Miniprotein binders against q5jf28. Designs and how they scored, part 16

Target 1, 318 residues: q5jf28
Amino acid sequence: MERERLIKTVEAILRGAGYRVARLDLKGSCFDLVASRLFLLLFIKATVNIDTITEEQAEDLKRLAKFFKASPLIVGLRSKSGELEEGVVYERFGIYALRPETLYDALLNNELPAVFAERGGLYVRINGELLRELREKHGYSVNELAQLLGVSRKSLLNYERGEQAVSLDVAIQLEEIFDEALAEPIDILRAKVEADLNVKPETPLEREVFERLKKLGLGLVKVKKAPFNAISTEDDIRLLTGIDERKTRSTIKRAEMVAEVGRIVNSGGVFILEKTKAEVVSEVPLIPKESLEEVKDADELIELIDKLKKEIKEKLFS
Below, E stands for the ipSAE of ESMFold2; O stands for the ipSAE of OpenDDE; V2 stands for 0.75 times the mean of E and O plus 0.25 times the DockQ between their complexes.

## First folded at step 7 (miniprotein)

Design k2 (at its last look DockQ between E and O 0.95; V2 from the best seeds 0.81)
Fold by ESMFold2-Fast, scan of step 8:
Structure k2 (fold): chain B 318 residues (1-318), chain A 107 residues (1-107)
Amino acid sequence: as target 1 above (318 residues)
Amino acid sequence: DPELREARDLLSQAITLMHEAVRLLQEGRPEEAADLMTEALHIVQRAIELAQSTGSDDRAIQRLKFAIMLMRLAILLAREGDVDLALELLQWAYDLIQEALEILSKS
């Protein structure tokens, strides 16, 4: 129940800040929430203990963030070391992890965090050029200021060059000495991540579908821990693509999630099934694999998707 | 410590106001509920100041700060008409205040 409460709290923070939000109810997914506002797009994994996130989930989260030019975030309450601290940014597999209070401050109070955790300590990146300017203005030599802070001369020079973060204690001392904000904020909302977008399909059905979609002219980005199996793309068109052997309750739920996610990331959805009658779930067409043989290119596939959506809408209003 | 006693008394008062706010929210009176929640929030904030000045357990302080955020969100949600989500967040805030009160009582 703590996880459910956490997800609801993150949703409330996003909504309070004016974001459009879609929530996923999918066990093992690399994200639980996707949210957009103005120029920002966030993929968020909410987990009580940040250490429970797997490398596979983190890879997929970074892959989605890279493809959609979004920022990935982990929101959690604790790690193996204990409760996470408000205002502190942690890291898991290259993804920022933080408390819900830290996200709240960033989104509703316009207060970005500046402290990050590393190897059991708390650190702050400072404006090194401003530090040097303030040191010189106040008449301190490098050696004099280093002695006041209890650091080496070499460390102080590295701080001024922006090559080394200071401990939280040193950051506090510096701001007390100079009465000036020196801490550089961590832009958690515009994090850029790197990920390999060229992941191969794993199942025989996925290989067949991927091969056919590529022949139709579509580029493909494979994901494993999401309600869809791939993102299919051509020019400005994006399709969240599900692949399944048959229509199950899980297929229907994932199609509903794909519709909601698509609304936030401005993408269509489609499910390709080994054996099914053509139908639509929440504006997401479910089509048999054989239908891919009936279309000659990506444009015809989009036409088929649009036609199916229109036909079902007409039947509902008949 | 008189300040710790005052902090605990304030938290008990906040709990009482939160119960009344929940009742108002369930009765379809979200603005009145929001007013009481705002009052409770200020009382919790005062309790935090007193507990911090006595060097109290950081675990209690962190729980109270988290509760304040949840209460702020619940007020926004209540005003937007999302009573169910507001009630869920208020229940967690209540639990956190109770945990903080327990920690403070053992110091």
Scores: ipSAE 0.827, ipTM 0.934, lowest interface PAE 0.6, mean pLDDT 90
Fold by ESMFold2, look of step 7:
Structure k2 (fold): chain B 318 residues (1-318), chain A 107 residues (1-107)
Amino acid sequence: as target 1 above (318 residues)
Amino acid sequence: DPELREARDLLSQAITLMHEAVRLLQEGRPEEAADLMTEALHIVQRAIELAQSTGSDDRAIQRLKFAIMLMRLAILLAREGDVDLALELLQWAYDLIQEALEILSKS
């Protein structure tokens, strides 16, 4: 219940900031919300305790963020160590994690966080060149300023070279001494992450479908923890691609989610089933795998998808 | 102690206004509800200032700040016509203020 309130709060923050938002209701998914505005795209996992995200979920979240050039985020309230602090950026599996208030400030108040948590405490990255300039203007040697701050001379040199973040206490002392903004914000809205996009199929049906899609000239980015099994790509074609044996309630629910996600990430959707009659669910075609034998390349697959959507629309609406 | 008593009184006053705002939202009067929520929000801000000056428990203050964020979002949503989501966020804000009151009463 607290998780549901958290997701609704994050959705409200995003909508309040003018984002288009799609929310997933899929157990075990690597994200709960995807949102876009202008040239910003966010994939968000909302979890009360940020330590409950699994490595598999985190890797898929990073894969989606990398592929779509989006910023992945974890939004939560607590960790195994206790309550998260507002205005502090945490990290899990290379993904920024933060409280809803921190997201609110970034999106609605244009106030990016600057403090991050790491082993040993809270830290801030600072403008090292400006620090050196301020130190020299105020007549401090490196040793004199280091003594004033209670840090080693080596640490101060590393701060000025941009090679080491300062503790929060030192950042506060520097602001007090120089009365100047030295802290560098953390751009949680354009985070860059590393991900291995080369993931193998999970089932024999997936393997068969992926091989056929590859023969059509489509590249594939496999994900495990999403309403779709892969992203199929060719030039400017992007298809959120689901794979199932047959149409079930789960298939329909996933297709609906794929449609919503697709609107946010400007991608089409398709489900490829072992046994089905061709149809459309929420603008997402469900086609039998045999349809892949009827087309020569990715362009013909898109034509088939568009044709099916038009034919089903004509039966239902005109 | 007197300042802490004043903070608790302010929070009780804010709760009363929020309860009325909920009624107004349910009656389809979102602008009137937004006015009451704004008034309650400022009262909570004043209560935070008083509680901070007494060295009060950070857990209470954090809850009150989170409640203020939820109330700001609820105001925006109500004016955009999403009354259901506004009510859900306002209910959480109400619960957080009640929790903060409990903390301040025991601290």
Scores: ipSAE 0.777, ipTM 0.915, lowest interface PAE 0.8, mean pLDDT 91
Fold by OpenDDE base, look of step 7:
Structure k2 (fold): chain B 318 residues (1-318), chain A 107 residues (1-107)
Amino acid sequence: as target 1 above (318 residues)
Amino acid sequence: DPELREARDLLSQAITLMHEAVRLLQEGRPEEAADLMTEALHIVQRAIELAQSTGSDDRAIQRLKFAIMLMRLAILLAREGDVDLALELLQWAYDLIQEALEILSKS
């Protein structure tokens, strides 16, 4: 119940902010929502406890974010240490984690959070150059201001250099002393993440399909915790690629999700099966792996996909 | 504490308005529902101010703040015609306000 309410709340925040949203009903997925507005793309994992995200999920979430030039986010209510605070940015596996209220403020109020949690304390980054200018303008020596703040001379010099984050308490004191905002906002909507895009296929069928797609000129990004198994790419071509042995109810549901995600990330979808007749589910073709032998390159594969989509539309309206 | 009593009375009024807003949403009257939710939201904001002034339990205040966010979203969604999602958020806001009222009543 609580997880479902959380997902719906995050969906509502994104919609209220004018994002196009796709929601996934896939247990164990690295994301539950994908959202797009203008040049912003978000992959969001919604979890009541942010410490429930696995490293594998986080890696896939970062891979998707890096590939699509998107920001990954975790939205949650609590951690192992207790409730999350509003306006505070947490981190799990190099991914920002925050409360729904913090996301609301960022998206609807244009108020980015400045406070982050590290090592059990709250910190901010400050404009160190501005701090120095304000200190000099008010006639404080480094020693005098450091003493007033209860910090070391070395700490204050590190703050002025931007080499050290400031504790929230010291940041508040600085803003009170100078009557000026010093805290730098955290751009949670444009998070830069590192990810390895060179993940190997896990199954024999995935290996076979990957080898064939590579022969067609496609680059492949393996994803483990998504409704698709890989992203196939060549230049402007992007295909959310599912790989299954046979058509199952799970295949159909995943194809529906791939269609929804594909609309948000401006990408096509395809499922490659070891055994199937060619069909289309929610505008996503299911093709036998043998069909990959009939095409010469990625463009011919796209043409095949588009032909299959068209033939089914014609049959539905005939 | 008279301020704490007033806060509880305000929350009870907000609950009543929220029930009526739910009815209006179910009747296909989302604009009228949005107006009532807006009134309820202002009442809850006033209740938070009073609860804060009395040093009331932060757990109640946090729930009320979250409920306000949900109410704001429900208002937006109702005006956009997404009645189903508005109802779900409004129900959660209602639950949170009830929980907060219970906490403030034990204090």
Scores: ipSAE 0.761, ipTM 0.907, lowest interface PAE 0.6, mean pLDDT 92
ESMFold2 (binder alone), look of step 7: mean pLDDT 88; pTM 0.877

Design k3 (at its last look DockQ between E and O 0.68; V2 from the best seeds 0.74)
Fold by ESMFold2, look of step 7:
Structure k3 (fold): chain B 318 residues (1-318), chain A 107 residues (1-107)
Amino acid sequence: as target 1 above (318 residues)
Amino acid sequence: DPELREARDLLSQAITLMHEAVRLLQEGRPEEAADLMTEALHIVQRAIELAQSTGSDDRATQYLKFAIMLMRLAILLAREGDVDLALELLQWAYDLIQEALEILSKS
């Protein structure tokens, strides 16, 4: 119940900030919410205990974020060490993790967090050049200010050069001494992420479909923990691509989720099945793998998808 | 402690207003519910200030601050017509306020 409440709270925060949101209900997915607003795109994993995210989920979350130029986020309430603090950014697998209140402040109050957790406590990165200017303006030598703060001279030099974060206590002292904002915010909305986009197919059917799609000129980005199996891409074409042996209830639910996600990330969707007749579920075509032999390139695949969607729409409303 | 007693009385008052706001939402009267929730929200803010002045600024005030966020979101959702989600957030806010009231009553 607590996780469902958390997901709904995060959805409300995003919608309150003007984001278009898709919420997923998929066990083991690398994300629970995807949200977009103007030039911002967020993939969010909501989990009560942030230590429950697996490395495999985190890698897929980063993979999606890198491909879509989005910011990945973990939103939670606790870690294995206790409750998360509001206003503090944590990190798991290279992904920022934070409380719902911290997300609320960033999105609804335009107050990005500046404090992050690291081994040894809470820290802040500061504007080192401004620190040097303020120190000199106030007439402090490096040694004098270091002594006042209770830090080493070397540490103070590293702060001024931007090479070392300060403890939260030191950051507070600095802002009290100089009456200036020195803290550099953490841009959780445009987080830079690294990910390996080359993941091998999980099944023989995936391998076969990927090879056919590659012959059409499409690049593939495989994901394991999402309602789709890969992203098929060429130039400005983006297809959230599902792969199944046949149409099942699970296939239908995944196609519905792909449609929702596709609206947020401005991407089409398609499911390629070993056994099916062509149909459309929630704007997402389900086509047999043999249909890939009937087209010559990515443009013709898109034309086939569009034709099928149009024909089904005309049948329903004629 | 008179300020702590006042904080507990305010929280009880906020709970009463929240019950009425839930009823109004269920009756399809979201603007009236939002008005009551706004009043309840300000009462909770007052209770936080009193609790903090007594040195009671730990877990109880954390629950109350989270509840305020939920109430603000619920007000927005109610005005947009998303009654179901607004009710769910209000129920969590109510639970948190009850937890805070119990903590402050035992101190």
Scores: ipSAE 0.778, ipTM 0.912, lowest interface PAE 0.7, mean pLDDT 90
Fold by OpenDDE base, look of step 7:
Structure k3 (fold): chain B 318 residues (1-318), chain A 107 residues (1-107)
Amino acid sequence: as target 1 above (318 residues)
Amino acid sequence: DPELREARDLLSQAITLMHEAVRLLQEGRPEEAADLMTEALHIVQRAIELAQSTGSDDRATQYLKFAIMLMRLAILLAREGDVDLALELLQWAYDLIQEALEILSKS
């Protein structure tokens, strides 16, 4: 399967599940798709081999997910160890990774996966309290049930406390013994991730722009592997911020992507250039960095952005 | 194996229906295409059951299961009016069914 077919499949799954989807055609991006439905927001990296994601991409993906209160996902087919299994959750850099089929089941069938891969084995989390109740109801001692399962007394007690994940084989045996589902589903759609939002600018121009935006009251989250260079934020204001020296064909393409992403994450877009005339590309203003000296605060910056968008609409319809 | 032969015959029928569904999508008849794709999907499901009962190559059944997912998505998208994406998924499902049929023919 090719990467393009994988991305199209993931897009189709998301659309079929009623998500609004933006697709990125940006090599090296930390995400290829962003999708929104109701209160769910997903940032998805689609890669045939899940072990091709870099730590830098994973960090940016987690930063985006944390900032937007979204779930990050990796969708792939294989790892270095072989093909991924359907219904199994993998992990790379603290991000859930799964097959398209597993995503399909979660989104279209409301079937969340319960099995996860760790250290070359398959495991589940079980409801330990329910396990204890079932054990006691059926009259098994801890020793008797542990012996029946082929596990240690200590392991069974750890299962009942929820302190230890259960091997898939033992979980199957438990569900067979008690005729009851014990496996806890993994909420891949609401994954909580840790991320450092305090990343420094990398270029002199980014430093200058960041300093100016901070003087306007904006908080900044640097992103390295996206069509934008940062997210600028103040209260309800969120701007996907591109920073380039000059307008290039790459700038235009990135601005188009920023417009699409912005619609999904309910955020504006702006590109700040060292040298440009003020223009708008796909409803994303390209402004010279000097324009940041003409505004006093973030609200005036938004007003400038909105004015530029309006003036271009008026010129297109005049 | 008569079951394996039946599975191959079913897959060939599904391929025929999929070709007709592609034509209907191209003609701007997405609902009729969706109905044919639904029929083809059921045929492929039956072919999987038969292939599994014979102990056939797991790769063939995996391709067919993936093809079913793509067909389901193509049906949904066709009904939603996203004909272009439906066509792409249907073509891919077709490719996977052909690969599975080739595997089952060498078995």
Scores: ipSAE 0.742, ipTM 0.900, lowest interface PAE 0.6, mean pLDDT 92
ESMFold2 (binder alone), look of step 7: mean pLDDT 87; pTM 0.865

Design k4 (at its last look DockQ between E and O 0.84; V2 from the best seeds 0.77)
Fold by OpenDDE base, look of step 7:
Structure k4 (fold): chain B 318 residues (1-318), chain A 110 residues (1-110)
Amino acid sequence: as target 1 above (318 residues)
Amino acid sequence: DPELREARDLLSQAITLMHEAVRLLQEGRPEEAADLMTEALHIVQRAIELAKELGDPELVERATQLLKYAIMLMRLAILLAREGDVDLALELLQWAYDLIQEALEILSKS
């Protein structure tokens, strides 16, 4: 399957599940899709081989997910070891990776996967308290049940404490012995990830713009692998911030993508350029960096953005 | 193998229904297209069941995987067609068709 077919399949799954979706046509982006439904927000990297994601892309994907309180996902078909299995959760750089079918079942059938792959084996997390209760109810000692399962006493005690995942084969045996589901589902839609939000600007222009935005009261989260260069934030204000030296065809395309992403993540967009006339592309203002000297705080910056958006609407209807 | 022949015949029927569903979508008749796609989907499911009983586990597994993926695409196409996204539904149906054809080729070599 081609990358394009994979992305469109994932888009279709998300749309079929009633998500609002924005798709990015940006090579090297840390995400290809962003999707929102109610309180769920997903940032999705779609790649045929999940081992093609770079650490830098993964870190940016986790950073976006952490910032927006979203779940990051990798959707793919293969790894270096072979084809991915349906219903199995894989991991790359602390991000869940799964097949489109597994995402389909989770979103459309409300069937979360319970099996995960680690070190070339399949494992399940079990409810350790329930395992203990069932063991005691059936009259098994720790030693008897451990022997029946072919595991160590220590392993069984670790299962009952929730400190150790169970091999799929042992999990199946437990469910057969007790005639009860013990497998804990993996909530791929609410994945918690750690990310460093304190990434430095990479260019002299980014550094200058970041210093000026900080003087306006804005916090800044640098993102490397997105259509924007940073997220600017103050309280309820969130701006997907592009930074370029000059207006190019790439700037326009990135501004269009920022508009689409912004609608999904309920955030404005702005591009700050070293040299430009003030204009608006797809409801995203392109402003000269000098305009940041004319505003005193973040609220005045938002007012400037809103004014520019209105002035263009008026010119389109005049 | 009688079961293999039946599975192939079922997949061929599904392909015929999918072609008609494509015509109906192009004619702006998405509900009727969705009904035919639903019928085709059930036929493909039955073909998978018959294929699982076949003796070459590796070829059967590969064909079954393709057919399962095709079913997913068909389900999505039905949903999207009913929502009025005919263009994406058509693309998904074409891919489902491609996968069913690939599965038929695999089953024909068995």
Scores: ipSAE 0.759, ipTM 0.899, lowest interface PAE 0.6, mean pLDDT 91
Fold by ESMFold2, look of step 7:
Structure k4 (fold): chain B 318 residues (1-318), chain A 110 residues (1-110)
Amino acid sequence: as target 1 above (318 residues)
Amino acid sequence: DPELREARDLLSQAITLMHEAVRLLQEGRPEEAADLMTEALHIVQRAIELAKELGDPELVERATQLLKYAIMLMRLAILLAREGDVDLALELLQWAYDLIQEALEILSKS
């Protein structure tokens, strides 16, 4: 119940800040929420203990964020070391992690965090150029200020060059000495992440479907921990692509989630099945893999998808 | 301790207002509920101010952390209620109530 309350809190923060939000109910997914507002897009994994996110989940979360030009976030309450602190940014697998209060402040109070956790404590990045200017204006040599702060001369030079973050204690001392804001905020809403987009298919069916989609001119970005198996893409076409042997209740639930996610990321959806007749679930077509041989390129695949959605709509109104 | 007693009385008042806000939300009167939640929120903020001057520092810090989180939940509930998302607003309000009740218990034991 603690995780459900966490997810609902994050959803409320996003909706309260004016985001359009889709929530997933899928065990083991790399994200629980995807949200958009204007040009901002967030993929969020909500987990009470941030150390429970797996490497596979983190890599897929980064993969989605990189592909969609979104910011990935982990929102949680504690780590294996204890409770997370408000206003402090943690990091797992290159993804920022933070408390709901920190997200609330960023989105509803326009107050980005500046303090981050590393081995050895809490740190802040400082405007080094301004630090040097203030030091010189106040008549301190590098040695004098370093001694006053209890740091080495080398460390102080690195601070001024922007090459090293300062401890939180030193940051507080600097702002007391100079009576000026020196801390640089952390832009959790536009985080840059590195991800390997070249992931191989997990099954023979996936491999076959990927090869057929490549023949149509589509690129593929495989994901393992999402309601879809890959993103199929060509120019402005983006297709959240599911793959299954046959239609099951799980397939239907995943198609429903793909529809919800697709609305937030402005992407279509399709499921390619080895055994099925063509049908539509929540605006997401389920088609047999043989249908891929009946189209010549990505545009014709989109036309097939649109045709199926139109035909099902017409049957429902007959 | 007069100021600690006042802080506890304020939290009890906030709890009463929150009960009424729940009722208003359930009756489909979200703007009235939001006004009452706003009043309760200000009362909780006042209680935090008074409590910080008093008591066992560890217990005061624990209670204050609960109350600050509850205030965040109440602000979200107010926003959601006014936007017509009554179900989520009710869930957040009930959770905020639980946190305030826990904080009141902590301050009553010191």
Scores: ipSAE 0.725, ipTM 0.887, lowest interface PAE 0.9, mean pLDDT 90
ESMFold2 (binder alone), look of step 7: mean pLDDT 83; pTM 0.810

Design k5 (at its last look DockQ between E and O 0.94; V2 from the best seeds 0.80)
Fold by OpenDDE base, look of step 7:
Structure k5 (fold): chain B 318 residues (1-318), chain A 110 residues (1-110)
Amino acid sequence: as target 1 above (318 residues)
Amino acid sequence: DPELREARDLLSQAITLMHEAVRLLQEGRPEEAADLMTEALHIVQRAIELAKELGDPELVERAIQRLKFAIMLMRLAILLAREGDVDLALELLQWAYDLIQEALEILSKS
């Protein structure tokens, strides 16, 4: 019940902010929503407890975010330590995690959070140059201001250099002393993440398909925790690629989700099966792996996909 | 505490308006529902202001947190109702109702 309410709330926040949203009903996926507005693309994992995300899910979420030049987010209510606070940014596996209210303020009020949680405390990044200028303007020495704040001289010098985050209590004291905002906002909508894009195929069929797609000139990014198995890419071509042994009810559902995601991320979809007749599900072609032997390059593969989509439209209207 | 009584009375009024807004949404009157939800939202905001002046910081903070979340849900429900997504608006409004009830129960034990 709570998870479904949380996902619907996040969907509503995104829609209310004018995002195009696709929702996934896939248990164990690294993301539950993908959303696009103008130049912003978000991959969102919604989980009541943010400590339930696995490292494998987080890695795939970062991989998708890096590939699509998107921001990954975790939206949740609580952690192992208790309820999450509003206006506070948490982190799991290098991904920002926050409450729905914090996302609401960022998207609808244009209020980015400045407070982050680390090691059981609350911290803020401050403009260190501005801190130095204000200190000098008010006639405080480094020692005098450090003593007034109850911090070491070394800590104050690290604040002024931007090398150390300030505790929330010290940040409040600084803003009170100088009557000026020093807190730097955290751009949760443009998070830069690192990810390994060189993940190997897991099954013999995935290996065979990956080798064939590479021979066609396609680059491949393996994804484990998504409705697709890989992203196939060449220049401007991006294909959300599913790989299954045979058509199942799971294949159909995944193809439907790939179609929805594809619309948000401006990417086509294809499923490559070991045994199938060529068909289309929700504008996503299901093709036998043998069809990859009939095409010479990636362009011919795209032409095949487009032909299959067109032939089915013509049959539905005839 | 007179402020605690007033806060509880305000939350009870908001609950009544929310029930009427649900009925209006079900009747296909989303604009009128949005107006009632807006009034209910303002009442809940006043209840939060009164609750901040109350003496038990832990119980009050738990109630205020629920009420703030309910306000967010109500704002979203208003937007969705006006856009014609009545089903999602109803779901968010029901959750807001549940949170206001929980807050009212917390404040009633104080």
Scores: ipSAE 0.749, ipTM 0.901, lowest interface PAE 0.6, mean pLDDT 92
Fold by ESMFold2, look of step 7:
Structure k5 (fold): chain B 318 residues (1-318), chain A 110 residues (1-110)
Amino acid sequence: as target 1 above (318 residues)
Amino acid sequence: DPELREARDLLSQAITLMHEAVRLLQEGRPEEAADLMTEALHIVQRAIELAKELGDPELVERAIQRLKFAIMLMRLAILLAREGDVDLALELLQWAYDLIQEALEILSKS
């Protein structure tokens, strides 16, 4: 399958650049890979055709990126319009989309892209103040340079004011004329995104659990397309929080994924179930919802989680 | 066209070296495989430079795009092979091989 090859390639790029990586095997998830290195954190959705990402997936990807101060990325090979070009940044739902080669260059060669796609073609943002300085130094009036480039006088003024991107062809001409770098790179590794973090619970059980967690002083960021239902947070406490009616094979797999993601984003994990015996799966406790009534605040919840993990670990090694 | 024929001959040579590199990886000889992959990579780069001199027909551009992607995959496979991740190195090499074959087919339609 071409998608499996794509995910493996992206994973190889990330590991080759020194990132710690977790890969998710969850259909419909808003991300396939999460990766960290030093102060950089990336959430990546890998999809062969970038137009197949859904709005729900994109919004959740942006929610995770905003909460964790991470850069969201879509990595793919084609769009509805055909194959993606290497070195070109596309955009879907406010998320940058690009080919694996573009990611490779950014991470392994420290070469950020500068070209982006819009209706009408390929464009570059340039340093408008530097353009004006170079034009004046070379003795061109605005009209003279505009004629040389084949653009209107108004367009050239907009370029110098930073109000308009130039076509790729014009950017190439400018660098040939002035023999100086004018292109401004696109920082795909520190992209800022806007997201609505206020999402309502999907089920009565979720509503009940969220209400109990709020009474403990925890804030909640709900997600729909991840192995967990929400992120529970207060100050430096962060819990990737799953919710299920009871323990199933799906619950076990999700807990394992929560553990791996938590390692990368430095967050704990917990599953709150309506019906269960307390236990631990891959360092992620599964506890009955009634346990939330046994604690007073977020600190006591963390203490309960830590005690449970320690107690079960001791039984396994005794 | 002598330059086009030379580019196709170079790609065929690279394919042969990559096949041998796959064999070496499967036999647990990753450093020797990495050396062959590096040689093949340089040959593919030479083929790209020859193809660029042919101008910018859409057909030649499509072939070059595949070859550049294959080069990236080969660079990753070399790193993985040296780190002992043979299974992933083989996966990436196999995709690179497929892309070079596609480029060769594209360039053979002249």
Scores: ipSAE 0.762, ipTM 0.899, lowest interface PAE 0.8, mean pLDDT 90
ESMFold2 (binder alone), look of step 7: mean pLDDT 84; pTM 0.821

